VHH binders against Proteasome assembly chaperone 3 (psmG3). Designs and how they scored, part 2

Target 1, 145 residues: Proteasome assembly chaperone 3 (psmG3), of Dictyostelium discoideum (Social amoeba) (q55g88)
Amino acid sequence: MNSLLIDSSNPSYDAMNNDNLKNSIEKNHPVKSKVLSKKINNVDTDIAISSFADAIFITISQNQKFNTWIRASKSDGILLDEPSYQIDTLLGNNQDVLFSIYARQLIENIGETSNKSLMLSISITDKSKDTFKQILSTIFENKVW

## First folded at step 4 (VHH)

Design p15 (from c07b with L102I; framework vhh_gefurulimab)
Fold by ESMFold2-Fast, scan of step 4:
Structure p15 (fold): chain B 145 residues (1-145), chain A 122 residues (1-122)
Amino acid sequence: as target 1 above (145 residues)
Amino acid sequence: EVQLVESGGGLVKPGGSLRLSCAASGFTFSNYAAAWFRQAPGKEREFVSAIYTGGSTTYADSVKGRFTISRDNAKNSLYLQMNSLRAEDTAVYYCATGWSYIYTEPDEYDYWGQGTLVTVSS
């Protein structure tokens, strides 16, 4: 409390200082991102990877019809040296286990070096194991975490 | 050259413990899931345990509660702590790594070590 008053009779002053800090941070901290388009097993594939303050946003698209949206995050495990991960399908096809497998692979890798969550937007037409490995290889060669 | 080298195998009495190690080189180990498989004489390779890049683990029912898999990405190493060993655990133990789709299947892994022998006998 001695360095920052919690009970302030000048709330406009505190709010103004906070707004000035927010404006400075917004100017000086742009998102780190990578975008690429390539053919994977002859299917046009768009991949975008962006790092935000608390999250990594990944988009994988092989079609224009419909994307499944998945959130994944690392949580504290109950065992020492064993983390836990939660994967939630927020919108779209929760019947296709493949998309959850993509999310699991990605959040596990992110969780190794970061506490950021994952927001995954995914649409895959080629469900082969080879396409899966090529997409993950491409993403891991282009990490933003 | 990608290499996985296992160590720590040996002869141990039933109920004893061993710690296996696998040293990875020639690739970025931290980007890959890793697993232990074993092969007893006259049998196919069977799944023992896997660990994902972020540290989540899975175990075969036969070893749950007795074995613990772990990794140290800074040292490019994979470990298997084996407790309460039984005669049925006698096998050559292999470490494996790759971007596995179905982590319990040997054919899913891209790189394999040469194996280390574990013998559980009195």
Scores: ipSAE 0.030, ipTM 0.433, lowest interface PAE 6.9, mean pLDDT 80

Design p16 (from c07b with L102W; framework vhh_gefurulimab)
Fold by ESMFold2-Fast, scan of step 4:
Structure p16 (fold): chain B 145 residues (1-145), chain A 122 residues (1-122)
Amino acid sequence: as target 1 above (145 residues)
Amino acid sequence: EVQLVESGGGLVKPGGSLRLSCAASGFTFSNYAAAWFRQAPGKEREFVSAIYTGGSTTYADSVKGRFTISRDNAKNSLYLQMNSLRAEDTAVYYCATGWSYWYTEPDEYDYWGQGTLVTVSS
């Protein structure tokens, strides 16, 4: 009599329901964002960090001609008490393992305190260890998780 | 001032156990990967184990199944639980932290402790 039960598993229903629509809108808009532009080892570097409901989006660009897109997430793995992380290159197919190392460092830090996944868009011209450290330091000083 | 201080080394009989600790200060430990290395008398420094910021671990084949690395970010501490110790585990053990491309390479770590001696003998 006071029951308004609705089947929320239907995508058509989700589009019509105000609560589901509002949750979808909030999920698609960053809750917290930071945008930084600075010279790292004399190379102009643009960094954007955005927190969504279930994901962290990070963009690192020293050359915007073409970015490699990587998704990283914490997985259940084989052992329950040991965290495991999956890293997938979605676009770019660059065999340079450095980009996967950036993604691994970021997702492991995110996974320490959060269940959010990572979407990383990356383009790096200076592949030195010093640039790697400075970029990660900048990101970790500007966490949105 | 960045500092790493190891403790817990000592003399132990074969088959015994030791727990090593490494206390970090002067930096945000939780933002860095951490590792244990060892150097036996007259030999080069070798990788033992590493733990990443999110808790994922890796081990050298020689210690896998016997040693366990762990960290406590709230205490800025790194640990190495060593079980089933053998004479060949005798070495000075070092903790190291840093951002690294290669977690098994000593030259990729930025900060090092001064070491703690582990002697396995009858």
Scores: ipSAE 0.073, ipTM 0.462, lowest interface PAE 5.6, mean pLDDT 80

Design p17 (from c07b with T58Y; framework vhh_gefurulimab)
Fold by ESMFold2-Fast, scan of step 4:
Structure p17 (fold): chain B 145 residues (1-145), chain A 122 residues (1-122)
Amino acid sequence: as target 1 above (145 residues)
Amino acid sequence: EVQLVESGGGLVKPGGSLRLSCAASGFTFSNYAAAWFRQAPGKEREFVSAIYTGGSTYYADSVKGRFTISRDNAKNSLYLQMNSLRAEDTAVYYCATGWSYLYTEPDEYDYWGQGTLVTVSS
């Protein structure tokens, strides 16, 4: 019965991150999280940023009806001095290059100081460069890594 | 205020090498993508190379294998190492920064340097 409560259109890693939550509680260091709501180019935009042991979760939502889920991670390239980034669209719109560009900008910034992966849930109605810049600026002003 | 100052331009013979530098100030350089563009007389600004915050690099086909872009966030600096220079590399070189999502498009960058002239001539 309760299994129906976990069935969602969005993937969840709550069970997989249980050890991280326990470690945060036991050390009196809760999971870092920031939630923001603001108008960007007159469009209501909700941003949530959460840091777990091995992952950064970022949600960007402008319409709340459909989202695309993207996983991004850093790995060493064939040459040790050149980092490599893997970006995978797990669910939703895989034909919109813009969402992959959001994910690449975010994982490269995360990867500069951290080995954590990125899980991005994104739903953007305004695909302009101004909205792109404002959303990234807002996230980078509110880093949890 | 945001400023980008290029240096290292000059006259060099074909087959020679040159290193351009771009010093950034007035903002957190490490948070921005950075790029080099060039403009030859009578032509539009052309993409040369870009480097994202995490170090991923992109090159125009005309310079790939000859030019190397790099950044030093501790020094707020961007570099372009130019090897095997050709007469057609003669141009004013500009550094640019921004949240650019299309690294090849000049209009996608927010801030620009004043430019430094590179002349490749015998």
Scores: ipSAE 0.028, ipTM 0.409, lowest interface PAE 6.2, mean pLDDT 79

Design p18 (from c07b with T58D; framework vhh_gefurulimab)
Fold by ESMFold2-Fast, scan of step 4:
Structure p18 (fold): chain B 145 residues (1-145), chain A 122 residues (1-122)
Amino acid sequence: as target 1 above (145 residues)
Amino acid sequence: EVQLVESGGGLVKPGGSLRLSCAASGFTFSNYAAAWFRQAPGKEREFVSAIYTGGSTDYADSVKGRFTISRDNAKNSLYLQMNSLRAEDTAVYYCATGWSYLYTEPDEYDYWGQGTLVTVSS
């Protein structure tokens, strides 16, 4: 979550609440990865998706020299019970709002079932809505969260 | 087979309120963004509001502060709470779902309801 928090807590509250079908099985955070290469709207597209202990890493590349790196995370919203999302461009092109839209869509989907943050590395040449839809569909068909 | 069914439309006076509902069936609603569009007589279909899978929302400037979009994934339902209604809000309201995050154009959505009429008149 946000580095604003100091992680000095010692969680020890599991013994009496076992056998819940909805409980997270994430005791150890193994790396789970998927790598995909396909033509999307006739453009070669490479997608890599990796799950780490506290983060999901996604790379999307369409024959570009440089990727933009974006971090996204879920936080408490202004309205009680409404989630909020923070999206920050760390490296690369901060002028292209489309990449932030990809990040927002991905982190909101991750945030439905997880508190993991997103690190997105993205470079795309086809900025069409069809490519946007197909890339997201491909990622969501290959979730690691 | 996918269905979206709107309800809750009707006649209200200016300043009144209505709550529209949209019931989804035949697909995993929680995987999709959802939106409300409206079409007034003789005009193009226009964006009203959207809600993303994680609960984040967007609103057209004309309705911001007056309308609230919400979803209930357990009930496969989308809602639009409409407050402080004005004569210019008179339209057929449609719900829509899809991967539609880039544009606010109707052709971006995969599934559509039949529409529900909202008339704001004195």
Scores: ipSAE 0.014, ipTM 0.321, lowest interface PAE 6.1, mean pLDDT 78

Design p19 (from c07b with T58R; framework vhh_gefurulimab)
Fold by ESMFold2-Fast, scan of step 4:
Structure p19 (fold): chain B 145 residues (1-145), chain A 122 residues (1-122)
Amino acid sequence: as target 1 above (145 residues)
Amino acid sequence: EVQLVESGGGLVKPGGSLRLSCAASGFTFSNYAAAWFRQAPGKEREFVSAIYTGGSTRYADSVKGRFTISRDNAKNSLYLQMNSLRAEDTAVYYCATGWSYLYTEPDEYDYWGQGTLVTVSS
């Protein structure tokens, strides 16, 4: 018994709609990704940067043993014309201010051109100002936003 | 060739206004935070205002409500609008750029302008 009334016309419309196909392709953009490995102050440093629809994922690893996971996002400030950023440590060491500093620099740069959130996975052996600047410059030279 | 070039300094009467400009070249200005510092004769270089890459701003208590910092990344430029100027605002004003969480410490900035003199006197 055929229970489909006018619903049988829907597949014909959808199958013939070139704009729906284009919208599907454009909506599901390929993941933009960069992977870098280099020595920074003689420490092997692995950096991965990936862009998704709603988020940017960044991994920074020097020791590969203990990673801290941080989420950062743009939020409405007390004054709506002044952007505010929220930084949350999800897993790992929430007492290390340096990890939050990395996250803040990254999300503020992302926030210049995008409303995407940041997911940061970080493990740093060299906590010097010089290593911090070199890692950030490497990421900013390889933006996917 | 990295350069920060300042302009807009001069002599103004108390209660007057000035707008300082800082033109950046030789690097990707939009990737960096930027700040204004000032130094009066016989004093240490002090923080005035900073603007982050995302547009968030910080002000020293002495200038809050009177000065406005802004940036134009398309023009690689930093600005400081100074209103209701006072005699104690007399100083050489410097623009600076770099990466920092705090943005209030001079040693956190990598590039500095030559400075522009602002004199507030009757």
Scores: ipSAE 0.017, ipTM 0.391, lowest interface PAE 7.5, mean pLDDT 79

Design p21 (from c07b with G98D; framework vhh_gefurulimab)
Fold by ESMFold2-Fast, scan of step 4:
Structure p21 (fold): chain B 145 residues (1-145), chain A 122 residues (1-122)
Amino acid sequence: as target 1 above (145 residues)
Amino acid sequence: EVQLVESGGGLVKPGGSLRLSCAASGFTFSNYAAAWFRQAPGKEREFVSAIYTGGSTTYADSVKGRFTISRDNAKNSLYLQMNSLRAEDTAVYYCATDWSYLYTEPDEYDYWGQGTLVTVSS
């Protein structure tokens, strides 16, 4: 991941402090954003979560070589009065069903309180159930929806 | 609320067949791995078979070639076709599901049915 994912209190943000540029930044800024870096099962894990007007953007990276990009959205469940979800792999390895499971769990949680779509960028080294649950727990403790 | 309801158990003679069903509700079944476990009197729950969201399957050595696990996501259902049944297959059969992956240990699964009794006896 890049230095853009560093906390907004970082000196790099202060360098851009002038009235016109600050206004431009504020207009392009996500409504809410959180960035975390921690070890999960001894693997460095970077998580970024950003809320925009109509979308939630989540990045999960352990190896940083190449991320799979997945879009997920909630649809009206008119027939059964239950929500329907669409999961679409846009770029990367669509053979890894685990990444689709990550996306499904995230969009189902987002869909409980919001109609925003999900854009997920994911790269996982440790594919264990324990890492899966710890990553999702970390995200759910840091919701921006 | 996640619910799993098993059916299809019964009394059958050795060499007979049974088809177990598990009806899932309260969640999007197609996103979950699902498994069959069994528990004979006086024993711990043991793995029988599992199926992943993409259709990949795993079987315990004791049932391989005799049992077939399958799923119907449109019907939110899991099945176990049991052929060439033996007295040693007598047990309560449980369906289990989890949103993570294919696992063979009972403690890896978050959701369980109530079980259905299969008795193989002459």
Scores: ipSAE 0.014, ipTM 0.259, lowest interface PAE 6.9, mean pLDDT 78

Design p22 (from c07b with G98P; framework vhh_gefurulimab)
Fold by ESMFold2-Fast, scan of step 4:
Order: C-alpha cells, then sequence, then structure tokens
Structure p22 (fold): chain B 145 residues (1-145), chain A 122 residues (1-122)
C-alpha cells in the first residue's frame, strides 16, 4: 500500500488549512479541497469538502459537538435505468432520517460524473427544508468533483 | 424565493401529443431532482414521472412508454413529452421539486407550481 502525506484517517485535521502544505499537495498530488464558514438561515455553518483518489469527504457542522458519520456509494449494473445507492451510518444516530437524506442527495450528484464514494460527517441544529436546500446549494456551488 | 411555472397545457384529441414545460427560478435547479404529478377532479395527486440529478428517470405504470421526462439545466427547465394521449390523462399537471429522495409520494415535495390543465377529449 502506498500512503501519501494527505492519506489520513481524519478528514478534518488542520494540515488541510496550511497554505504551504496545500500548495505542495496540489502540485504533487491532485487533492482538491474547499473550506468555508458562513451563516445559513442565521446559523453558523462550517463546510469542508475534499476530493481524494476514490472518495469525497464532506463535513457539515452547525456548532454542535456530536457528528454523525455516514458512508454512501453508488452501485451500478444491478437494474437497468435504476442506479442503486448504499447508505451506511457508521457512527452516531441511526434514527435521524434527515442525515441519510443529505447523504443520498450528495452521492447522487457525485455519481453523475464520478465513481467516488462519499464519507459525510454531519451535525445540523436547524432541520428545516430551507436550511437543507441552502446547505446543498452551497456545497454544489463549491464542487471538487 | 423558489418558484416553478408550468406551461403547455391545452385541449388535445385522443391519440394526440402535447409537451409541458416548467420554468424554475430562485434556486440552482441542476442540483435537485424534479417531478411531474397530476390531479384529476375529486382525486388525490398522482405521481407521473421523476428525473434525478444524474439524468435517471422513473415513470408511473400508467404512462410508461407514452411519456418522456427531460430537463435542460442551462435553461432551468423541466419538460414532459406526452404521446398517445387518452381521456384518462385529463388532469391538472404540476411540476415539483422534492426535499428528500422519496420521489413518488406527494408529501415529500416542498415546492409546487400553479399547474397547467390538460384536457383529452374528442
Amino acid sequence: as target 1 above (145 residues)
Amino acid sequence: EVQLVESGGGLVKPGGSLRLSCAASGFTFSNYAAAWFRQAPGKEREFVSAIYTGGSTTYADSVKGRFTISRDNAKNSLYLQMNSLRAEDTAVYYCATPWSYLYTEPDEYDYWGQGTLVTVSS
């Protein structure tokens, strides 16, 4: 297995915010990342999006300490005209359907142009439809795929 | 403000064709799935067809093989090409965008257009 300096099990480590390290990664290894912080429906929202060789890592946080971790992937070739998606909650609350809906929308969009899987870390305080639409729009305006 | 505006409805004879259009504004249309529903007088809203962000489509059995859903993200538009129309297709047709991935249930939809009337009659 060839591991690179960007090949980390923690998608939120501070190395991604270092401009010198980021320039080295972008030059020698094709890692795309975007980090933004803004108010969405008057709630502070932090979003990080990173593209690795076989995966897209997305973190969404609204000032909570507890994150749910979800893995999503596309399964092709099972049924004609109907792509299949697998969504697994790895850590956190399995009873919150909203987080699975975020993961479903994101993996469907990633799957249009890529076979990469999604690893999502999510913590949402405002569970309204308006916040859902604004967060997805923000991510899609900042795609790394 | 999210808005959906349907057009293209009208009176058509059995066996005829009609193309419905839906213009989306106030959001990035390309990021969302979109669907057509219909409602005949005195009945519940019925799922007709949906198109996902990746271009995959699904159809109700009653329209499969006769209707074709499509989208043009550059024009923020959704279309429904209706062929071989029958009297039972008479309804108000609605364009909608869902909040969730469950696209066949009306209560999963957040935004609805005003509707466009399709009448199939000799």
Scores: ipSAE 0.000, ipTM 0.237, lowest interface PAE 10.8, mean pLDDT 75

Design p23 (from c07b with T97R; framework vhh_gefurulimab)
Fold by ESMFold2-Fast, scan of step 4:
Structure p23 (fold): chain B 145 residues (1-145), chain A 122 residues (1-122)
Amino acid sequence: as target 1 above (145 residues)
Amino acid sequence: EVQLVESGGGLVKPGGSLRLSCAASGFTFSNYAAAWFRQAPGKEREFVSAIYTGGSTTYADSVKGRFTISRDNAKNSLYLQMNSLRAEDTAVYYCARGWSYLYTEPDEYDYWGQGTLVTVSS
């Protein structure tokens, strides 16, 4: 009695009645997504990368309790021939330079081929340069932009 | 294997220009920062300029307005256009691969070229 039937028999009717909902779902669901789990410097590291209509979402987690949330985007620039990037820490430590460097490297790479913004959630226990390099390499090997 | 090879160095008069090239093999510049460093006789290696994949650049104060760093991803090459050269620019110039154009310390870079000599003299 608890069987769920997926009704796909009338897509035209469903589209007519739910255009706004379907457009919202299409915009909010990732077009491309990759999820990875690997040990980086012997620390379990989870990385998720998702491309939405207007944004790239990246999460990096090494089982730290507090996440830093950063938004990054390509700005108009200060000088005519100089690209500019805006980085805003939404939650977490505004003075943690390492996390802003992660965000800057990622948004510059995204901004080379795309106008999408970046939402970065980062929670790492190993702040070494080797971990930084390995995490960026992993992300760049798994681009969704 | 990762390799960086510089070329374009030579003897030039003060006020002259040179263009240095750095050819990369074993990797592509598209995911990395790239930088030029120099080492004058009896001095430590000093930062000259860096560029990242998005086109962001930084320059040492001593070369701002005179030197221009650029990259050609299709040729997998890095360039340094040096204008208005001074005797103080005499050094061996090194190409390096790194992770951020904001890094100016040599130990932040993981692969280096062999160097090319630039002599500015009358």
Scores: ipSAE 0.013, ipTM 0.328, lowest interface PAE 7.9, mean pLDDT 79

Design p25 (from c07b with A33T; framework vhh_gefurulimab)
Fold by ESMFold2-Fast, scan of step 4:
Structure p25 (fold): chain B 145 residues (1-145), chain A 122 residues (1-122)
Amino acid sequence: as target 1 above (145 residues)
Amino acid sequence: EVQLVESGGGLVKPGGSLRLSCAASGFTFSNYTAAWFRQAPGKEREFVSAIYTGGSTTYADSVKGRFTISRDNAKNSLYLQMNSLRAEDTAVYYCATGWSYLYTEPDEYDYWGQGTLVTVSS
């Protein structure tokens, strides 16, 4: 934004209105964010959790080479009084049931208190149930929703 | 101490209804997938129904349309409404919680109740 050019060619009204910039910054920046790095079952694990107005972004990384991207959201159920959840693999390994299970657990928890969607970026080398539980426990202890 | 306590079992006639309850204590129930399993004498534990933290449900084919699972996270409670009961529904019913990897597998669950007996008989 160049206020001098705006002032010369348009009414200064628009140049004086900083609310649009403030609203854009507040809308695009996370309301809450957590970043964690720890060993889980002896594997280096990076977790980032960010809350935006309409979405929760979670990154889980044990292998820096390959990330699967999953979008999950709460939708109207087949029964009017029961929510349903949609899970879509956008990029990466769409055959690994484990990554969909991570997304399911996360969006169900988010959907209990919020109508925000989930964007999950995930790469896991230790596919054990114990690693799964420790990662979810770490995320749930660090909720931003 | 983590505890799951079932109640509501009993003797019921074929075609009847029962509502099972499971009360959780000693942990944050709302963070866990919860499920009902059953075990008839001489058989292995079989999956009945599961409910995820946000309320999504799944059912074994044998109970679909007859049973309804629900949860109340504020009360740390899990329920199973059983309608149109049949003799083959006779079993000890167990509630279970855990972060379900494969919701149908007993080994996926960390905490188990003691069980409540349901007998469907004339």
Scores: ipSAE 0.185, ipTM 0.566, lowest interface PAE 4.6, mean pLDDT 81

Design p26 (from c07b with A33Y; framework vhh_gefurulimab)
Fold by ESMFold2-Fast, scan of step 4:
Formats: structure tokens, sequence, C-alpha cells
Structure p26 (fold): chain B 145 residues (1-145), chain A 122 residues (1-122)
């Protein structure tokens, strides 16, 4: 059990080893994990990618009010060389088709090399094609599958 | 500076085979969804086949079982192996890349090659 208490009397808060915290989180929850924070098309964007035994969990957040939760999974197609994918919105009755498009592109990529399902938590304020490309590029450059 | 260059087109007899290549430059090809489209004389551009970033493929019903799409990310190349060619396959073939799950829609692709002519005739 590790407890990390920040005491305001400590003058060197940045002296704490963030790698130990990250490794502890990865060890206790996901098998592999990557966390990224960057400006994409001048919007602060947080991306977390975690690999579990049977699932890939991806969080994409450009605001902190609420996220839409989507599950995507691979199934057999009519012929085995033609995989089919199912995409379901679990929470957030957002009818924005863009979030399903994000989920589709992600599960297609995951499904080619893995049988893991996708759990996507997504909140996007910039719905431009440029932001879409940059977010997917960032994720594909940081795969955990 | 983004460029797609098709090659491999030509004249072939019915029942023959032909392999098309598309060389990509000026961008990270492996990050892009890629597709082949064709346009026959007097007709609109139609979908032939697509390959996703992860390698999953899809085909138009008219070419399924006869054509095979593939990619080589190390060579920034896209291929279309065409077997059992028919007169109806005569068209200019275009390669295209983009970010879309609506793979049958030409408007969803960002970059296009200039095309290579395939003529199937006796």
Amino acid sequence: as target 1 above (145 residues)
Amino acid sequence: EVQLVESGGGLVKPGGSLRLSCAASGFTFSNYYAAWFRQAPGKEREFVSAIYTGGSTTYADSVKGRFTISRDNAKNSLYLQMNSLRAEDTAVYYCATGWSYLYTEPDEYDYWGQGTLVTVSS
C-alpha cells in the first residue's frame, strides 16, 4: 500500500518520483498504459491508452464536464477474411456520429492484430477533420496492442 | 508534397492477371486508410477495395474473390492484385488515402493519385 500525501511544508514538491506512481498504477490496473497531454489544434487534449487482458481502454478528453462511453468489439464476418465490428454507446445519449467514427477507426486498428474489445471514453470540443486526424495519429503512434 | 503514383496498368486479355502498385510519399503512409477506386468511360468513380491502418480489408461485390488489396508500410506502397480479369474491369484505377470509415465514398479521401489505365480486351 503506497500513500502519497503532499505536505505544504515541503519546499520540493517536484522531487517526488512520478515514474514510481505511474508504474504502481500500471501494475495494479492495466498490463500496459500510456498517458499523453498536448495541444491539438490549439485545444488541450488528454489521451490515456490502457491494455487489459481482454480489452483496450482509451480515454480522449478535450473538456472535463462529461464523456460519452462507447464499447466496440470484433465479430466474424460473412467470410472469415471479412471481420465485422459492433459499436454501442453505453452512456451519454449524445447522437454525435463523430464519436462512433472515432470508435470505428480505433477498433478496426485493434482488431487487425488483437481480439481485444475497445472501451472508449470520449469528449471532443473541436470536431474538425484536422483534430480527428491528429488525435488518431497520436494514438496509433502510441499503441499498446 | 503529398504524392500518390500508380503503376502497373496496361492491356490484358480476359482471364488474365495484372498487379497495380501505388507509391506514397510526403506523409506517413502507415497512419492512413488506403483504397482503390476505378472509373470506366462515361461512368462515375466507383469503389473497388480498401485496407485499414491495421490491415483489415473490404471489397466491392463485383471484385471479391478475384482482387486482393495489400500494403507494405516499410515501402510506403499499396497494391492491387487483379486475377480473372473481365471486360467490365476496364477502367482508370486510382489509389486514395484518408481518414474515414465510410470507405465507399470518394469525398471521404484526402489524397488521390492521377490514375493508371487498365484495358481488358481480346
Scores: ipSAE 0.013, ipTM 0.292, lowest interface PAE 6.7, mean pLDDT 79

Design p27 (from c07b with A33H; framework vhh_gefurulimab)
Fold by ESMFold2-Fast, scan of step 4:
Structure p27 (fold): chain B 145 residues (1-145), chain A 122 residues (1-122)
Amino acid sequence: as target 1 above (145 residues)
Amino acid sequence: EVQLVESGGGLVKPGGSLRLSCAASGFTFSNYHAAWFRQAPGKEREFVSAIYTGGSTTYADSVKGRFTISRDNAKNSLYLQMNSLRAEDTAVYYCATGWSYLYTEPDEYDYWGQGTLVTVSS
């Protein structure tokens, strides 16, 4: 696996990045976006789903303090008609298998109708199967792809 | 109301082929992971094959290279193409769907069909 290191010691780096990010946001404004807040197994859960030109952004938050960021994408498999998926933890807890399972289920569903990648920001306090199923059900009832 | 209905089972000689179908209704099939399980007389249900929403597949070692799982989300259908059948493949075959942590565990699946009997005998 590759380690990702980012260094921003150049004083003009942030200004250039802000301009590029702002231009990207303006050019790739979400075509569809949904935001939901509900109790799932008695835990307040915030879900936001946005579709951009090249990516689907999903945030799932139950504690607001610490989010793990995961990127998932469809890649070429050995057989062209059998998809393969890459899942990378960019920031946060990369030892929690559950977050990778959320990402896997989401990118598989996105990949059925789209070639967009997934950027998932996730923070879950209730790691039960029931919460997992309810969160995925909520997202799939509110697809933007 | 969620319903899964299997078909295509029957009697076949060793070395023969069968294609099983599973028709889903009452839910958005394309949102769910789907799998085939089987249960031989006097044994527990065992995993055969699974397919994710995007088409990625996995197989039990005993059927790898002989069976092919596929899905058609537009038709809400799941299929199992079984080739080079052996006497050990004799079982009731079940389709299942759900969002699972472990694709091989029956308890992870939310919905099940009634099963279709496959008998491999000379």
Scores: ipSAE 0.136, ipTM 0.532, lowest interface PAE 5.0, mean pLDDT 81

Design r01 (from a09 with Y57T; framework vhh_7uia_1)
Fold by ESMFold2-Fast, scan of step 4:
Structure r01 (fold): chain B 145 residues (1-145), chain A 119 residues (1-119)
Amino acid sequence: as target 1 above (145 residues)
Amino acid sequence: QLQLVETGGGLVKPGGSLRLSCVVSGFTFSTYWMAWVRQAPGKELEWVSSISSGGSTTYYEDSVKGRFTISTDNAKNTLYLQMSSLKPEDTAVYYCARSGYPLFGFDYWGQGTQVTVSS
């Protein structure tokens, strides 16, 4: 149901379009992880999620050449029982508010059940609200936290 | 054949230093992000550090910042983790891992090397 069109110049080209590698990741990966590819709003979208003791790593890619890397973490808010979140762009596009919104929604969900931080690698070509909702829904249907 | 082999673990006293090495074969490691991941006795896997394919960008778990240094030697196809000011809490099996350029998660792992920090 899902097809990938991957640029062969990308260092990770064979990882996504290699069924043998996908099987190795899914069966032999020592970390709880999920890797999936599907068309979201007719755009090929690659998602990888890995759970470590201290962090959730999420990769979202619709463009395999340029990714922004974001760290998000939960801290106590100014009010009791109201958490606050810190979001830092570590590498890439610091000007795109949408990527921070993705990070915010993801860390809020992670923070509901754990104190793990988020490491997000993101590249989005379709910046519509529909794509945003579908990507988050897909991730939440495939939680590793 | 794709292979990651860790060495350099051992027993060290608190405050000591160790350098872990991961020799890779079967792929051009300089085109991939690489990581160190550890597992303490009775604990889940914990991410320690990552380095970009060009070696210019590094990231660390907060508890190891300033104490650990990740680096690569392209001529030797080797990833390193220089560990200093070791604490008992650093006791773990350390794994070398390849990341699919943060796009595809961690797809290949070494067998691990044991680091024990005790007096």
Scores: ipSAE 0.021, ipTM 0.476, lowest interface PAE 7.6, mean pLDDT 77

